# VH-VL binders against Uncharacterized protein mtre-1 (mtre-1): the designs that were tried, part 7

Target 1, 142 residues: Uncharacterized protein mtre-1 (mtre-1), of Caenorhabditis elegans (q09347)
Amino acid sequence: YHQYRELKCSTPTNSIRGGPDRAECHLVLKAEELETGRPVPTGLGCWQEDHDGEEREYCDIVCPKSHTVFISYIDQGHRACFNFITYQVEKRNDEHVLWRSGKCLNSTVNYRIGCKFDDPFETQFKSDNEIFAHLRARARRV

## First folded at step 18 (VH-VL)

Design q2
Fold by ESMFold2, fold request of step 23:
Structure q2 (fold): chain C 142 residues (1-142), chain A 120 residues (1-120), chain B 111 residues (1-111)
Amino acid sequence: as target 1 above (142 residues)
Amino acid sequence: EVQLVQSGAEVKKPGESLKISCKGSGYSFTSHWIGWVRQMPGKGLEWMGIIYPGDSDTRYSPSFQGQVTISADKSISTAYLQWSSLKASDTAMYYCARLYGDYFSLFDYWGQGTLVTVSS
Amino acid sequence: QSVLTQPPSVSGAPGQRVTISCTGSSSNIGAFYDVHWYQQLPGTAPKLLIYGNSNRPSGVPDRFSGSKSGTSASLAITGLQSEDEADYYCQSYDKSLSGYVFGGGTKLTVL
C-alpha cells in the first residue's frame, strides 16, 4: 500500500542558497503519486531541536508504521541540502520525520516522498480530522 | 484582517482574452495556497485550481486543465485567472479563495467575486 | 451534475430544526476525507460555516452543527432564524478527480 507526500520549503526569493531568510515548509498529502493533494498549513507538524549544537528543523511526514520511506525526487534551485548531511528522513519509534540543518534551513527545496505500508493507510487514520489532530499535537512542541 | 480583493466586472466578446486579479492582504501571501472557484449563473460552486504563490506551483481541476491559466505575482501579493480565448459559456462569477491556515482542504477567506460576461 | 448530492431545497419555520444532507461516494466522503460547509447569503460570497465535519469557526453560532457517517454528511440548524435563509454547500476532496468537490447547493427557506 502506498502514500505520497511533498514537503515544500521556500524562502521569499527561492533562488538563494543559504540566504538570510528561514525557509517555511508545508506538507502536501497525496494518496496517488500524481494528484493535486491536500496542503497542510505552513509550519504545522514542524519543530526545532538542537542536535549536538546543530540546529535542526524536523517535520512529521505522516507515514506512521510504514516499512519503507523513500525520497523519489528533490527539487532545489541552489544546492544546500545534502542527504545525511543537511537533511535526512529519520524513523522515531513508528513515526517518520524529515530534518534539515545548516544552509538547508535557509534554502528553497521541495521533496517528493513515498511511503510503503503493510496495511492500508486508513488503519492509522480514519479521517483527515485525525491527521490534523496528530499534526497539531506536534506544532504545540515548537 | 485577511482580505482578498478582486478586480471589477468584465464584459467581453467571444474570442477575446482576459486576465482577472485577486489581491491578498493581512496575511503571508507567499505561504498560503490560493484557489479559483467558478459559479455559473444560478448554479453551484466549481473548483478550478490552486496555486502556491511562494513557488508558483499550480494545480488544475481536470475540468479546467488547458482552459484557463492560473498565475501569481508574489511581489504585489496578487493571483490571476486568465483566458486566452473566451467563450460565451465562460459567463460566470469567479471567486478567489484562500486555503485555510489552521486546518487543511478548505477555503476560509473568499474574494468578493468578479462577474465575467461574454456575449456577442 | 455535482459530485456531492444535496437536496435542492429545504424549509422550516422560525425556531425549528432543519437538516441538509450531503451524499458522496467512496472516492470522497466515503474515503477518509472531511466535509466542510459554506453559507452563501443572497448576493454575497460563500463563507465558511463548518469545517472538519463538525468544527465551528469563531463567530458561528452553536445552533449550526455538522456530522459525517459513511459516505454522507449532514448540516443541522436549530433555532431557525430569518437570517439563515441562504444557499448552503458541502465540500470535500475527491481522490479520483484529484481535487476539491462541492455539493450542488441547498436553498434554505425560512417560512
Scores: ipSAE 0.690, ipTM 0.877, lowest interface PAE 1.6, mean pLDDT 89
Fold by ESMFold2 at other seeds, look of step 19:
Formats: sequence, structure tokens, C-alpha cells
Structure q2 (fold): chain C 142 residues (1-142), chain A 120 residues (1-120), chain B 111 residues (1-111)
Amino acid sequence: as target 1 above (142 residues)
Amino acid sequence: EVQLVQSGAEVKKPGESLKISCKGSGYSFTSHWIGWVRQMPGKGLEWMGIIYPGDSDTRYSPSFQGQVTISADKSISTAYLQWSSLKASDTAMYYCARLYGDYFSLFDYWGQGTLVTVSS
Amino acid sequence: QSVLTQPPSVSGAPGQRVTISCTGSSSNIGAFYDVHWYQQLPGTAPKLLIYGNSNRPSGVPDRFSGSKSGTSASLAITGLQSEDEADYYCQSYDKSLSGYVFGGGTKLTVL
């Protein structure tokens, strides 16, 4: 069973090399890879943590209990956002999050993400209302 | 206050080009998707497509793919809908709408509409 | 023709309760996607009325309510008033059509 996500992060000037402005991110939920998708409000489901003295911003990608999560494409991957160095997908309990750090925080970058499940995604959420509540609860932990 | 102000009514002939506008104010224009919706005379609402002005990511309804062009100029907080060659069947009211503010798959603020009339 | 089916018209007297149905399919409402409702007063743009099946935005009276079951949704208006005379549209998302879908609209007449 597949779900797709886009995590879209942009600065006002679309800087890709770590400019002066912080990027803001939003998630796009997709059941099929080539659908329009349902955009999440900008910033919802994202928060900041300190990691070894360096700021990280984490965003929930809404793939609960997924057994496989992968980034299939990244628009500007080598300019300021480098896998395992300034971004990575991590599993926290049954949740998956993507974090960014360093100059990647100030860079325009778009991630295409795939999630695979043993059971259909709708067994985790009965409706969009539950997805919204989940993301609001995440944001309030900040 | 969130506001979407559209360009004025248009009267055109078949084969002419047209570009109508939608100016957003009272919110972060570049961080919200904006969509276009058609309402043919006496008919219901039809989604045409959406654009994310922050990076110009544009997605079309299959029914309108290749029929219109959606674009935005974020420096003046304005989205556009344009036709390269109008048909009489393009006669309709066209609304821009902000895709959502606090929820998925909904249009929370709408422009006043632009009436486009295409006749010989 | 429309993906979501609504009755073309409904009517009621002041003070009555009316309902407007919105029937979809397994690719939209039945696939767990929520239903939103818009009110379009004569000569005006649509306005958000109900979102997420049953939530009212600020300024919408509590006599408007929404619900969803299976592949269908319903908008209920109690205590009908003359200013409720308008067109009402349901809207959802359809994964097989890859986009946003509206009902055909229902004209409410207050008698």
C-alpha cells in the first residue's frame, strides 16, 4: 500500500544556497504519485529541536506505522541540503519526521517522499479531520 | 482582512487571447495555494487548477489541462488565468479562491469573480 | 454530470428545517475525504459555510450543520430564514480524478 508526500520548503527569494531568510515548509498529501494532492497549511506539523548545539527543524510527514519511507527525489539536494548531514528522515515510534539543519534551513528545497504500509493508510485515519488534528497536536508540542 | 480582488468583466470574440487577474492582500500571498474555479451560466462550480505562488508550482484539473494557463507574479501578489484562443464555450464567471487556511481541500476566501463573455 | 450529486432545488417555509444531500462515490466522500459546503447568495461569490463535514467557521450561525455517512453528506438548516435563500454547493476531493470536486448546486427557496 503506497502513499506519497511532497515536503515543499521555500524562502521569499527562492534561495537554494542558504540565504538570509528562513524557509517555510508545507506538506502535500497524495494517495497516488501523480495526483494534485492536498496541501497542508504552511508550518503546520513542524517544530524545532537542538541537536548537538545545532538547530534542527522537524516536520511530520504523516506516514504513521509505515514500514518503508524513502525520498525518491530532491530538487536542490547538493546546494545546501545534504543527506545525513543537513537533512534526513527519521522514525520516532510509529511516526516519521524529516529534519533539516544548517544552511538547509534557509534554502528552498522540495522533497518527494514515498511511504509503504502493510495496511491501507485510511486504517490510521478515518478522515481528513483526524489528519488535521494530528498535525495540530504536533505543532502544539512546540 | 484577507481579500482577493479580480480584474473587471471582459467581452471578447472567439479566437482572441485573454488574461484575467486576481490580487491577494491581507495574508502571505506566497505561502498559500490559490485556485481558479469556473461557473458557466446557470451551472455549478468547476475546479480548474491551483498554483503555489511561492515557487509557481501549478497543477491543473484534467478537464482544463492544456486549455488555460495559470500563473502568478509574486512581486505584486497577483495570480492570473489566461487563454491563448477563446471559444464561445469559455463564456462564464471565473473565480479565484484561496485553497485553504486551516483545513484541507477547501476554498476559504473567494474573489468577487470576473465575467468573461465570448461572442461573435 | 457533476461528480457529487445534489438535488437541483429544495424549499421550505420560514422556521422550518431543510436538508440538502450530497452524494458521492468511493473515490471521494467514500474514500474518507471530508466534505465542505459553500453558500452563494444571488449575484455574489461563494462563501465557506461548513468545513470538515461539520465544522462552522466564525460567523456562521449554529442553525447550519453538516454531517457525512458512507458516500454521502448532508447540510441541514433549521429555523429557516429568508436570508438563507441561496445556492448551496458541496465540495470534496476525488483521488481518481486527481482534484477538487463540487456538487451541481442546490437552489434553496424560502417560501
Scores: ipSAE 0.564, ipTM 0.856, lowest interface PAE 2.6, mean pLDDT 88
Fold by ESMFold2 at other seeds, fold request of step 23:
Structure q2 (fold): chain C 142 residues (1-142), chain A 120 residues (1-120), chain B 111 residues (1-111)
Amino acid sequence: as target 1 above (142 residues)
Amino acid sequence: EVQLVQSGAEVKKPGESLKISCKGSGYSFTSHWIGWVRQMPGKGLEWMGIIYPGDSDTRYSPSFQGQVTISADKSISTAYLQWSSLKASDTAMYYCARLYGDYFSLFDYWGQGTLVTVSS
Amino acid sequence: QSVLTQPPSVSGAPGQRVTISCTGSSSNIGAFYDVHWYQQLPGTAPKLLIYGNSNRPSGVPDRFSGSKSGTSASLAITGLQSEDEADYYCQSYDKSLSGYVFGGGTKLTVL
């Protein structure tokens, strides 16, 4: 069973690499790859943590209990966002997050993400209200 | 206070071009998707498409793909809907609307509408 | 014709209760997508009335309520007032059409 996500990160002026402003990210929820999708409010489900002196911003990608999460494409015109260096998909218990660090935090970048499940996604959430509650709960984790 | 202010009514002839505008204020314009909705005379609401002004990502309803162009100029917080060649069937009220900032899949603030009349 | 089906009109006397139905399918309301409601007073733009099936934005009286069951949703108006005379639209998302879908609208007449 598959779900698709876009994580869209942009600065206010659409700075391509390492601009003066922190990029803001929002998730787009998709059941099919070519779907318009349902945008999540900017910033919802994202938070900051320090990791060994390195600032990171984590964003929930709403793929709970997924056994496989992969980035199928990264749209950037720069090298500020490098896998395992300035971004990574990380599993925390039954949840998956994408973090960014370094110059990637101030860069425009879009991720296309796939998630594979053993069970249909509808068994995890019965309504958009449950997805919304899940994302708001992320804002309270520190 | 969130406001969406649209350009004024238009009277056009078939074959003419037109670009109408929607200026957003009172919120972060680049951080919210803006949609366009058509309401034909005496009819209901039809979603035409959405744009994310932050990166100009534009997505169209299949019924309107290739029929109109949606664009934005984030430097002046303005979204646009345009036709290269109007038809009489384009006569309608056109609304811009913001996708909800505290939830998703809904339109929380609407412009006042732009009436477009196309007749010979 | 509309993806979401609403009755064309409903009516009620002041003080009474009316309901407006919104019927969808497994590709929209039945696929867990929420239903939102808009009020369009004569000569005005639509205004958000109910979101997420049953939530009221600030400033919407509690005599307006919404619910969702299966592939259908319902808007209820109690204590009907003359100012409630308007067109009402339900709205959802449809994964097959890859986009936002509206009901055909319901004209509420206050007798």
Scores: ipSAE 0.628, ipTM 0.869, lowest interface PAE 2.0, mean pLDDT 88
Fold by ESMFold2 at other seeds, look of step 18:
Structure q2 (fold): chain C 142 residues (1-142), chain A 120 residues (1-120), chain B 111 residues (1-111)
Amino acid sequence: as target 1 above (142 residues)
Amino acid sequence: EVQLVQSGAEVKKPGESLKISCKGSGYSFTSHWIGWVRQMPGKGLEWMGIIYPGDSDTRYSPSFQGQVTISADKSISTAYLQWSSLKASDTAMYYCARLYGDYFSLFDYWGQGTLVTVSS
Amino acid sequence: QSVLTQPPSVSGAPGQRVTISCTGSSSNIGAFYDVHWYQQLPGTAPKLLIYGNSNRPSGVPDRFSGSKSGTSASLAITGLQSEDEADYYCQSYDKSLSGYVFGGGTKLTVL
């Protein structure tokens, strides 16, 4: 059983090498590889942590209890985002998150992500309302 | 206060080009998707497509793919709907709408509409 | 032909309760996607009425309510008033069509 995600991160000027402005990210939920998808409000489900002296921004990719999460493609013009260095998909308990750090935090980058499940995704959420409530727990206060 | 203000009514002939606009204010224009919705005379609402002005990511309804162009100029907080060659069947009211504010997958704010009339 | 089916019209007298149905399929409402409702008064733009199946935006009277069950949704209006005369549209997402889908609309007439 598959689900697809796009994590879209952009700066106001679409800078690709880092720069003065933090990128803002939003998730697009897709049940099929080729569909419009359902965009999530910008910033919802994302938060900041300090990890061993390194600032990271984590975003929930809404693939609970998925056994395999993979990045199928990264759309970036300049390689400010490097796997295992300035970004990674990480499993926390039964949740999957993507974190970014360093110059990647200030860079425009889009991730195409696949999630594989033993059971259909709809066994985790009964409706979009439950997905929305799940993501609100991650939103940063303004 | 969130506002979407559209350009004025248009009267055109078949074969002419047209670009109508939707200016957003009172929110972060580059951080919200904008959709376009057609309403033919006496008919219902039809989703045409959405654009993310932050990076110009544009996605079309299959029914409208190749029929119109959706674009945005984020420097002036404006989205556009454009035809290269109008047909009489393009006569309709066209709305822009913001895709979400406090929830996802909904149109929470709508422009006032732009009436496009295409006739000989 | 709309993906979501609504009755073309409904009517009621002031004070009555009316319901407007929105029937979908397993590719939209039946796939857990939420249903939203819009009110379009004559000569005006649509306005959000109900979102996330049953939530009312600020300023919408509580005599408007929404529900969802199976592959269908329903908008209920109690205490019907003349100002409720409008077109009503349901809306959802459809994974097979890869996009947002509206019902065909329902004209509510207050008699």
Scores: ipSAE 0.623, ipTM 0.869, lowest interface PAE 2.3, mean pLDDT 88
Fold by ESMFold2, fold request of step 23:
Structure q2 (fold): chain C 142 residues (1-142), chain A 120 residues (1-120), chain B 111 residues (1-111)
Amino acid sequence: as target 1 above (142 residues)
Amino acid sequence: EVQLVQSGAEVKKPGESLKISCKGSGYSFTSHWIGWVRQMPGKGLEWMGIIYPGDSDTRYSPSFQGQVTISADKSISTAYLQWSSLKASDTAMYYCARLYGDYFSLFDYWGQGTLVTVSS
Amino acid sequence: QSVLTQPPSVSGAPGQRVTISCTGSSSNIGAFYDVHWYQQLPGTAPKLLIYGNSNRPSGVPDRFSGSKSGTSASLAITGLQSEDEADYYCQSYDKSLSGYVFGGGTKLTVL
């Protein structure tokens, strides 16, 4: 069973190779790869952590208990975001998050993400209200 | 205070082009999706499409795909709806509306509407 | 026909309670997508009235309430007042249509 996500990150000037301005990100929830999707409020479900002296911003991608999470496409003009170096999908407590660091924090980039589940997504959340509560509990960082 | 101000009413003939505008103020224009909604005379609301002005990502209702163009100019905080060739059936009130920044899939602020009349 | 079905009209006397139904399907309300309600006063733009099934934005009196069950939602208005005379629309998301869907609208007349 599949779910899809977009994580859309942009700077005020749409800089693609880093720059002075931090990108703001929002998630788009999709049941089908090509649907319009439901945008999540900007910054909701994202936070910062220090990781060995390097700042990282983590965003919950709302794929709890997914057994496989993959990035199917990354849209960036110039490559400031490199997998395992300045971004990565990471699993935490049956949840999946995407973190960014370095020049990727200050770059416009869009991720298309797929999530595979053993059960239909509707068995995990009974309503959008539950998804919202989940993301709000993650605390806003911006 | 969030405000969406639309361009004034239009009276056009079939076959003419038209571009109407929606200027946002009082919030971060580039961080909220903006949608367009049609209301035909005496009828209900119909979603036409949405745009994310931050990167111009534009998504259309299947009913309106290829019928209109939605665009934005973030430097002046303005979204647009345009037709290349108007039809009499395009006579309607057109609203712009912002997707809510604190919840999912709803329109929290609406423009005052632009009445478009297409008649020969 | 509208994807979300509303009665075309409802009426009530001042002080009464009225309800407006919004019936969808398994591809929208029944899937888990929330229902939102808008009030459109005569000659004006729609205004958000209820969101997330039952939440009231600031400035909306608590005599307006919303609920959702199964594939349907309901807007209730208690203590009906003449100023409540308006069109009311429900709205959700539909995964089969890949987008936002509105009900056909309900005209509330205060007698």
Scores: ipSAE 0.701, ipTM 0.883, lowest interface PAE 1.6, mean pLDDT 89

